# Designs tried in a protein design chat: VH-VL binders against Uncharacterized protein AF_1118. Part 46

Target 1, 158 residues: Uncharacterized protein AF_1118, of Archaeoglobus fulgidus (o29147)
Amino acid sequence: EDFSMDAEQLAVVLLKNTISNLEMSNKFVEILDNSGSDSVYQNLWGVIYGALAVMAVNNEVTTALLDEVSKSQELSSKVGDAINSLGENSTVVFGDVNGSKGLTLILRKESEVLQNGSYPYSDNETLSEAYARVVAEFTSRSVDFIVKLFSKIDEAWV
Below, E stands for the ipSAE of ESMFold2; O stands for the ipSAE of OpenDDE; V2 stands for 0.75 times the mean of E and O plus 0.25 times the DockQ between their complexes.

## First folded at step 22 (VH-VL; framework fv_rolinsatamab)

Design AA5 (from Y1 with heavy chain T28R, light chain S30N H91S N92Y Y94T; at its last look DockQ between E and O 0.40; V2 from the best seeds 0.00; counts 0 for: pae E 7.0 > 2)
Fold by OpenDDE, look of step 22:
Structure AA5 (fold): chain C 158 residues (1-158), chain A 122 residues (1-122), chain B 107 residues (1-107)
Amino acid sequence: as target 1 above (158 residues)
Amino acid sequence: EVQLVQSGAEVKKPGSSVKVSCKASGGRFSSYAMSWVRQAPGQGLEWIGRIIPIFGTANYNQKFKDRATLTVDKSTSTAYMELSSLRSEDTAVYYCARSDYYWSGRNYFDYWGQGTLVTVSS
Amino acid sequence: DIQMTQSPSSVSASVGDRVTITCKASQGINSYVAWYQQKPGKSPKLLIYWASTLQSGVPSRFSDSGSGTDFTLTISSLQPEDFATYFCQQSYSTPLTFGGGTKVEIK
């Protein structure tokens, strides 16, 4: 794929990606809510606890790795060089306070596209309308889902 | 309902150019991308390129990048494909096909034109 | 370019038969495969996209499975209107590419 595009084009694509991701999340929550089974919440807690356990193990591994790096001047120097390289190119990568380049430019363009409110998303909605819709729906569904999930925490713990 | 209506059949000589049109109705023309796909007689489908009307930017199959030109007229919701330096092997039915535009995954075609037969013969 | 190898090129079947068509990608394309039906003298019609999503209006006898490189279109019970040529297509990256097609013929 040819990904050569200007900042405005990239902003539109990124917004579409965000909207699509939120739509998928909303659909997932909907499916869980419509399952009609309390066991789905209990099982979800099981998955969450499992994921946390994996994260904890990963954290231990990461810590061990960092300890080894700290003991090696060569490795520490390499990491330091990488950090310095990012620092030396921070304006190019992240941009400036004026939003003229890098990430700040993209964010400024996203804001501009949304403020314009005329960019199309589908046959029925603009980007702004679609984004507002999915954000509102996601927020509402997430709050409701969290309440339901926590109401089953005791059952999941047993 | 979305409809894509293409121009009529063309008979061309080798070395000449052909320009096929595709008029869209029933949807937001600038919300989607328009691709062109051809099919030689009794053969499979070959993707020529894609244009995003809202931006006017096009991506081409490398095979056609030097001969194919995709354009749009947003005011009439019409897409155009021009193919130059025609050869006998360019004889095919040419389709316009609508898709979304995304990094990946959305390049499937939910609506197709009826096709335009382009015959290249001496 | 991503090559889509489709098999078989043709299959003879009867009404009521189970028909299976396979498509193999030259590299991993996740689930970004679409399937089309084409009848003689007509444009292709979208059946399934993203290797699992049935297009609106398409009968449930059509289904797709697979991920990565190997994909399968299945017609659970062939109907008279299903005799046609079927194509797979990768929607993962440009240039977009299609399989060679599978003609489903009457036995």
Scores: ipSAE 0.023, ipTM 0.642, lowest interface PAE 4.2, mean pLDDT 84
Fold by ESMFold2, look of step 22:
Structure AA5 (fold): chain C 158 residues (1-158), chain A 122 residues (1-122), chain B 107 residues (1-107)
Amino acid sequence: as target 1 above (158 residues)
Amino acid sequence: EVQLVQSGAEVKKPGSSVKVSCKASGGRFSSYAMSWVRQAPGQGLEWIGRIIPIFGTANYNQKFKDRATLTVDKSTSTAYMELSSLRSEDTAVYYCARSDYYWSGRNYFDYWGQGTLVTVSS
Amino acid sequence: DIQMTQSPSSVSASVGDRVTITCKASQGINSYVAWYQQKPGKSPKLLIYWASTLQSGVPSRFSDSGSGTDFTLTISSLQPEDFATYFCQQSYSTPLTFGGGTKVEIK
């Protein structure tokens, strides 16, 4: 109609958003790497890395939920109520094991879109190529982070 | 080098229609959305709508919903905007502009056409 | 629809001056703002997106800041080629909307 989208089209749009969010997360981590402070690596990196890992792995729905939790202590109480409601309505929200409805349908469609390999992402990459690239970059950053963190811990406690 | 080249200026009578073309080159046409934005003389910018070539679907600003039609020809990498029932207030420069098509956020225009002046006069 | 209120509408400044342009969104738009430069007779040109990322080839004297509803474009040292009109744009949701523009004139 004025606005319509089938599950495959929605999966493409959500994958583009996820890839772009991972690109931004990788750039943010790069900026933190260049700040060069031991306190950053031992204290701030732990907190920021945890938040970035959650954002980089999750889709729009999960990211919105976690963002709401992070905003206030009052929200922690409301999240408890929401988690109980999600448990009571989990099939409606998350779908079934066959991926025929809810979030599992979208996740299955995203997997199918990535496996297809024909959907474009940018001037030079398909969705599959871009997703592989950003995941590889995120993984490499995670390894670098762990190596740097444990190297600094050894130096600080020797 | 991405380039968007639009069709030439047009003079139209009130009540008629205009169709402006925008040919893309130097990039992958199917990877992006094409938006249309207009600018009346001495005024600001107004988003008309966008079309996503790979889906063939368009989304419109409600102001233009009943008068604007966006289409694409993927084989020539060309987007089209048709505006019907023209009025004198539709006199403006019409731009095509490339963006991505995220459901939320980051829908900015990295490349713009040169603009097409459409003049509606009696 | 999200309205973008841009100010000032015009600025007269000398080469080397610091110029500040503001945009206020009618609701929260995260950091999803973009800034464009439009020279007379030309189409807009993207300067900054994501509230802090410079487009390739844009001089570092251009910067922006802000999140939520209040955003600022800064030209740290105005150059003769910066004479233009500047627009903000919310890139958060459709319909995509622009600020009214700020004309920067070099004295």
Scores: ipSAE 0.013, ipTM 0.611, lowest interface PAE 7.0, mean pLDDT 75
ESMFold2 (binder alone), look of step 22: mean pLDDT 89; pTM 0.930

Design AA6 (from Y1 with heavy chain T28R W103F, light chain S30Y N92S Y94T; at its last look DockQ between E and O 0.03; V2 from the best seeds 0.00; counts 0 for: pae E 15.6 > 2, placed apart)
Fold by OpenDDE, look of step 22:
Structure AA6 (fold): chain C 158 residues (1-158), chain A 122 residues (1-122), chain B 107 residues (1-107)
Amino acid sequence: as target 1 above (158 residues)
Amino acid sequence: EVQLVQSGAEVKKPGSSVKVSCKASGGRFSSYAMSWVRQAPGQGLEWIGRIIPIFGTANYNQKFKDRATLTVDKSTSTAYMELSSLRSEDTAVYYCARSDYYFSGRNYFDYWGQGTLVTVSS
Amino acid sequence: DIQMTQSPSSVSASVGDRVTITCKASQGIYSYVAWYQQKPGKSPKLLIYWASTLQSGVPSRFSDSGSGTDFTLTISSLQPEDFATYFCQQHSSTPLTFGGGTKVEIK
């Protein structure tokens, strides 16, 4: 795809992407709920446990790497240079209080698009309406899912 | 109700170009993408490319990248497909089809044009 | 590119019969498969998309199943108006690709 677009176009794309991601998440929860098997929640706990284990290992590896970096002036200097470079370009990257550039510009445009309330999402909804709908649905489904998931925690560890 | 109305049948010589139009009504033209799909006689469906009317950006099947050009006129809610250097194997019914855009999993087609037969013969 | 292998190419059936059509993707596409019905001289009509979601107005006798690479369209009880050609399509990534089609004809 052609990614040459202005800030407003990017804002619309980002909003649509956010809405789509939430819809996909909602659909995923729906599929799990409709699976007809309590084993789905037990297996999901297994996946979560596995993911946490991987994260723990990754944390140990990261710590080990940081320790090695700290022992090397050369490596520390390289990291320092990277941080300094980011700091020197912070306004370009992150923007300013006026939202005139960088990330703040994108956020301002995104907010502006939502506040306008007239940008289309589908034949039946604007971006604002669609975003509100999926957020409400996601919140509701997430709470219900969490309750169901925790209700099966004892069975998952048997 | 959403409707996609395409231009009429075309008869073309090899090496020439054809431009098919697709006018949308009953929906928000700028909210969706327009794809073009062709179907040779007695054959399956082949995706040519997709254009995003609101941005004017197009994606093409690599097979057609050098010969197909997708455009839109937002003021008339009309999409166009031009295919150049026509060959006999380009003989097919060409469809415009609407879908969402910029998301994975949204490239299904909920509305289709009636099709345009393009015949390429000497 | 993702290839969609559809089978069978044709099936003869009677009214009331259960009809099953299969599509196999060359790689994992989650549940991003759409199914279309096409009658002679007409455009394809969307039946199902995105993890067994029925398009508005589509009868409940149409259903699909599968995830990953293997997908199945089922017509639980074939009706006279269901004799047509059916196509699967992956809507996971571009280039979009279709199955070869399955013609459901009267026995």
Scores: ipSAE 0.049, ipTM 0.679, lowest interface PAE 2.9, mean pLDDT 86
Fold by ESMFold2, look of step 22:
Structure AA6 (fold): chain C 158 residues (1-158), chain A 122 residues (1-122), chain B 107 residues (1-107)
Amino acid sequence: as target 1 above (158 residues)
Amino acid sequence: EVQLVQSGAEVKKPGSSVKVSCKASGGRFSSYAMSWVRQAPGQGLEWIGRIIPIFGTANYNQKFKDRATLTVDKSTSTAYMELSSLRSEDTAVYYCARSDYYFSGRNYFDYWGQGTLVTVSS
Amino acid sequence: DIQMTQSPSSVSASVGDRVTITCKASQGIYSYVAWYQQKPGKSPKLLIYWASTLQSGVPSRFSDSGSGTDFTLTISSLQPEDFATYFCQQHSSTPLTFGGGTKVEIK
């Protein structure tokens, strides 16, 4: 079986991950809409809310890096070469599930800094209202990320 | 060369269903999206929806979400579009069309089937 | 849904003429516009995508300009094989939508 990734396969994986994030966000909203204030489900929402906040930070960091690269045609071409290399070396770049390498290591270190924190929310909001705000912000950041990524992919190969 | 070959013309009564097939050759079927687009006589083009075999997901134009069903058979490289509760205004040529899979920026159609005329008459 | 308003609905022209077709999107779509040519009884054929990139095998007399909401297809010197109906399509977001078409006819 072929385990290598070329640039097109990498784009499919990134789009699948973006779609999965949006579908997961929709499922979180659906769960919140169907759930009451049951304390058992409140503990579940706390865990999910924290994970979503970490994912949002990850996308902001990636977006900022791509924005800096977009200011240079030479760096944009290097991003294209890196995307091709990424397809061949995805575990080296993205890392593993335990956060020992690559981007997962960076995310683990940022999560350690945020260990005792969460996004602020007010006492006069329901849990579903607070979650919907985070989902909306995460969704808009994800859209910005994929739009900027496609712009850089086009520049790197044209 | 990529080719999309559709099933033949059909005549249907109102209230019935039609299922149009689109057999692909000359490409990696599971790595692309297949869309369905219709054109009423003398009219413009209308996107019905698309199916992405590698993810197993279909997305529909809301106009058709309750009546259209898109499926694929990977073993035969064939996509299907089923439209139920047919009305006379559903009389059109139905096209399958291929695009690359990216959420935006790549949803243009580089290959089209020859079209299947579906006529809905009382 | 993003509406694509295409004009004119038809153009009468002679071989050698410059033909211009416009599409306006109801909201910003970046440069995600494709153009198609359709001859009677045939399926559409892709000419241009990303509002500037010619599909392989398309003659250089076809070009596009514009960004954001306003886009223009230009045929710089009309040839006999160019008499057809032309459609624009936005590919920025779903549902994917098309302009109403412009029929280019021999005068």
Scores: ipSAE 0.000, ipTM 0.469, lowest interface PAE 15.6, mean pLDDT 68
ESMFold2 (binder alone), look of step 22: mean pLDDT 90; pTM 0.932

Design AA7 (from Y1 with heavy chain T28R W103G; at its last look DockQ between E and O 0.40; V2 from the best seeds 0.00; counts 0 for: pae E 8.7 > 2)
Fold by OpenDDE, look of step 22:
Structure AA7 (fold): chain C 158 residues (1-158), chain A 122 residues (1-122), chain B 107 residues (1-107)
Amino acid sequence: as target 1 above (158 residues)
Amino acid sequence: EVQLVQSGAEVKKPGSSVKVSCKASGGRFSSYAMSWVRQAPGQGLEWIGRIIPIFGTANYNQKFKDRATLTVDKSTSTAYMELSSLRSEDTAVYYCARSDYYGSGRNYFDYWGQGTLVTVSS
Amino acid sequence: DIQMTQSPSSVSASVGDRVTITCKASQGISSYVAWYQQKPGKSPKLLIYWASTLQSGVPSRFSDSGSGTDFTLTISSLQPEDFATYFCQQHNSYPLTFGGGTKVEIK
């Protein structure tokens, strides 16, 4: 298997992946909207509340862990070393102000690809057109979905 | 209309290699990926691998990674699958099939070649 | 690898009948299931993908439902041209895998 590619190729793949993820999200919302049952929203609230509960528990665990770290010079030192290591290699990982390395290079290439506007996405549209389309659709569907979801809050508690 | 036209039937001896071609027309060759899927007589479908023509990068089913080689010629919009060290169990109809090349979730095949029968016999 | 277990392997039906084919994934694959129709001597034809999206040109009598691990293809009213073998496929992760197929035969 050959997965080698330059920064521009990687940028294109990442953009395509982003577009795909947004399309999947849009499809999911569409499926929920077309479920034919308002109970979907009630059940979704149940899932959300459950997830929030899990997050709260996780936060308590994290807090407890941080407390233990704060009480240990050894652990604090290890965390400090990790932060220092990341800081010392920040240019390699994140790049520079010129966008010539690391993450900044990839972001710059993504911008260039989008500005170019000639990269193909499908037989019918360019990558830039596709990205604009899915962003618009996602925004519209998200707003509509949120409104519908909130309209069912009272029913979620029944 | 998108069309995928494959090369003709092959008869091969065990241990030899076969190279099947798939020419695409009616679409943007570089905007999609090409997979290869085979079907033994009276059996189901088995995915061999996928190549992204624009990048030349390929993913393989682990079952075939040591024997299958996917390539493309962008100038002619043609994809190739070469399978080496052929065995009798490799006897099957081999299909090329088009899909998008994004993240997971887009690996369904909207267009298929007509298939190429590869027969491996001594 | 994700195994797709398809059932039944064959079904006999008459024109006008409701036909149901099931596909079970060995692990959760969200809604990323495609269905194909294959006639003898022909290549597979895409019917549905993402469990609910009907491919362009496919009759509305074909539908799919399911999420997670259990999926169902339904032909609401079988037509003469629908006698064929049907395959499910997960398009969630590599390696891509197909069900064993279901042959819909005339009763």
Scores: ipSAE 0.018, ipTM 0.639, lowest interface PAE 6.0, mean pLDDT 85
Fold by ESMFold2, look of step 22:
Structure AA7 (fold): chain C 158 residues (1-158), chain A 122 residues (1-122), chain B 107 residues (1-107)
Amino acid sequence: as target 1 above (158 residues)
Amino acid sequence: EVQLVQSGAEVKKPGSSVKVSCKASGGRFSSYAMSWVRQAPGQGLEWIGRIIPIFGTANYNQKFKDRATLTVDKSTSTAYMELSSLRSEDTAVYYCARSDYYGSGRNYFDYWGQGTLVTVSS
Amino acid sequence: DIQMTQSPSSVSASVGDRVTITCKASQGISSYVAWYQQKPGKSPKLLIYWASTLQSGVPSRFSDSGSGTDFTLTISSLQPEDFATYFCQQHNSYPLTFGGGTKVEIK
């Protein structure tokens, strides 16, 4: 069984991959900022950065939302009903709000790995520290992007 | 500073086995994978396999799958490569080398051991 | 397996020369190429990874270009310490494979 992994190992690998992809995306944005090429930043590398960053941030937001849903029996039942409306074996694919199966299991394991602080990323950082760093960089660059976008919209409307 | 220190040179007879050690220091042993790469005299580099210490899982180049065994001792931060059924063409310098263990953009070797010469002769 | 064909196998050059080494993959490997320098009796040393990023402490005279299958290592102005053998490595897929090497010698 080449490359088989349990859910915790898969979570570690996915987090390392997400962090690495965000580092790559941030480096492309840095190159564009140094070049002064706002058009490429907004079009090509901005799209790549946005997609990779949304994947990472959505994973964190999704696990936080699932955690809040799991605290409420009413919300858990409504989410369960919505998943079941997608068809047979929906809970096998998406899982349940307690994170025992499917995609929700992976998302819960990633949250557990990040909360554990013992999983290393590099010589100088744990997974938690690296994840926090790349999210902070994403947040900062997203603000810069929005500011640049609004300034260009203002120019276009006069 | 990260250091990878390998065991000393060995002379072996055909058909025997060799086990080379690689002790890591100055870094987080469990953050990375350890690969083994060999270089025959005057030749290029050949990847043998890698092991991920935190999971204990190993993957091998198909060429070596039946003869190579990679292990780790996490308590001593030491990786081992054992090569069995040695032949004269296995004469080479064997390196341990550190890399990431996931993602196509991360599988390059940032630190190398000093190399261990294994000579296979009658 | 992805074969890495490296050219030339050797080059004679003088200090100050521009040296170009080419590495061609048998399949597309995106930008996942690394370059190593190896001096006689020493282990390889990482110069460039991701086909563009210089390892910390590597002089700016080293650069890489390429994507897909064709990659080039350039030494813009050869220095006495640059006489060595250079290897490319693809890190797109397993097994990880290396070019045959290019020996850069004093003319």
Scores: ipSAE 0.012, ipTM 0.568, lowest interface PAE 8.7, mean pLDDT 74
ESMFold2 (binder alone), look of step 22: mean pLDDT 90; pTM 0.936

Design AA8 (from Y1 with heavy chain T28R N107F, light chain N92S Y94T; at its last look DockQ between E and O 0.05; V2 from the best seeds 0.00; counts 0 for: pae E 9.7 > 2, placed apart)
Fold by ESMFold2, look of step 22:
Structure AA8 (fold): chain C 158 residues (1-158), chain A 122 residues (1-122), chain B 107 residues (1-107)
Amino acid sequence: as target 1 above (158 residues)
Amino acid sequence: EVQLVQSGAEVKKPGSSVKVSCKASGGRFSSYAMSWVRQAPGQGLEWIGRIIPIFGTANYNQKFKDRATLTVDKSTSTAYMELSSLRSEDTAVYYCARSDYYWSGRFYFDYWGQGTLVTVSS
Amino acid sequence: DIQMTQSPSSVSASVGDRVTITCKASQGISSYVAWYQQKPGKSPKLLIYWASTLQSGVPSRFSDSGSGTDFTLTISSLQPEDFATYFCQQHSSTPLTFGGGTKVEIK
């Protein structure tokens, strides 16, 4: 694998990877919809609830730790110093509004790559065509999926 | 239909070089990576390396890095593999094979050339 | 490098038989296994990728099972055109590596 890429090459690779991930997500939803069993959506609610419960417990553990930190002037000062350091370096990490550095540079290059209609994706599509297709399908399937999923919320607990 | 058509069989002496071509048609040459895979007589398959036409960059199996050179000619949709300092153990059928080039575990080969027999003998 | 250990090296079978071929990876590769069929004098042909997805035009009698390190290709009812050599390949990381092959022969 060559890792000495310029920003344009990195943007192309990341966009192709994003399109592939969206294609897989759309295929996963399609498989769920074609299962022929509404219990798949009920089971998916169980998985989602489990993940939310873990996140809620994690937030409570984090909150308890922050509470203990707040009782110590020394620890509170160290946390404050870390927050100030991140704020003072925010342009290094996130970049600027013009997209000349940081994460905003990558996002600007991705936009430029998508607007260039000559980048190929597959045998029959450019990168721009593939991205438009998967985003349109993802949007449509997400609405249908959410409606179907929430129609089963009261059945998730049985 | 995607087709990969390779150059004809070659007989070479030890110490020489061989350059095998692979012309793609029926698909978009620059959408994919082109790999080279060899198969010694009666043996399994060995990946040599791959090249990504839109970047012109190649990655090699370390075993071949010092002797293999992969190139492309985008205008003719043709990939090339050159193997230098040939030895008798390089006698094999050499295939070009197409795959994706991004990091989602999609490095499987959906289309293969017909193969090029390279025989290295004294 | 990820080594793919394939067994058996050959199997003798009759038309209609169920044939199983195993492939073991030297480290975890999730489900990133592809299977190929190769007939004498021909190039390999992709059958399965992602250890479960059939390539377009491949008969449904071909299937795969497994994840992590242990994978199995199954031919549920062997047909005359299925006598060939079969290879597994990990498609997770470079260098890409193949199993040693399994020759399926007429009994």
Scores: ipSAE 0.006, ipTM 0.576, lowest interface PAE 9.7, mean pLDDT 77
Fold by OpenDDE, look of step 22:
Structure AA8 (fold): chain C 158 residues (1-158), chain A 122 residues (1-122), chain B 107 residues (1-107)
Amino acid sequence: as target 1 above (158 residues)
Amino acid sequence: EVQLVQSGAEVKKPGSSVKVSCKASGGRFSSYAMSWVRQAPGQGLEWIGRIIPIFGTANYNQKFKDRATLTVDKSTSTAYMELSSLRSEDTAVYYCARSDYYWSGRFYFDYWGQGTLVTVSS
Amino acid sequence: DIQMTQSPSSVSASVGDRVTITCKASQGISSYVAWYQQKPGKSPKLLIYWASTLQSGVPSRFSDSGSGTDFTLTISSLQPEDFATYFCQQHSSTPLTFGGGTKVEIK
């Protein structure tokens, strides 16, 4: 199959993916909120704590790695070369102020697609409608969920 | 002003199915969730389930999950509740009730249909 | 499921009386309680939600208090139009559940 697509097509695909991800997130929050048990929030704090602990360990590992790299001129040089290479190709990768290439082009196309408001997401919604809907729902659910979660923080650590 | 108008009374035999409609007007149908609540004669209120029109997805009370089917027609802003395998104990007034966006904690009902009496008798 | 135990099942009162209805949840539901008024042959009418927010158009004589598991609806001075059945409802989680109702009738 040919997976080649123009910038507009890519923008549509990316938007659809974003909308889908937010829908999944919204559903997840809904499931937690509708669990009918306060223990879900307590247990979630436990999961969050565990995740933070893992992140802390990973940070230590990363720091150790960076320390080793810093001690090696060869490794430092390789990292430097990679950064320089990216810098030399920054316009190709990230684009320009006109949004004519790279990521700036993609973002510009996404904006145009959303502003157009005629691209379909489903039989019942356009991309712009769907995006606005899921963003609004995600924001509202997230805030409400956070409030509930924090209301149970004391119980989680008892 | 928001109005919910339900279909008329039904008389059904045990084992049959009933489908009640609820037409909404005066608001954005896709911005709300529609629940169905029933009330047996002289009894309290029992939540059957809810549907989110924009998604067409429904959540059910476990008690009804095998017999109730909630649907919507967005083009006509109409919600439907179908209850199958009817029993005498299903005799009740069935209400459609609107709630705000299906954010957590917002499933209170600010607008109600007038109710539909469903009588199940042999 | 969250059970809502409402009491009393009925209360006889006179115009001008203070009426208090209680609702107890089987588990903590923060302030996610709504109250409804229902008159014979009519649909329920929303009075209060979020345990304290008065629905638009509802008289100020209606108030709600409580948090966690214990909630109360208060009618400060009963009016003739207030004789009806009242229901509490938790909107914390599904399945949504209602109290058994309290009939306020004339003494």
Scores: ipSAE 0.007, ipTM 0.575, lowest interface PAE 9.7, mean pLDDT 84
ESMFold2 (binder alone), look of step 22: mean pLDDT 89; pTM 0.930

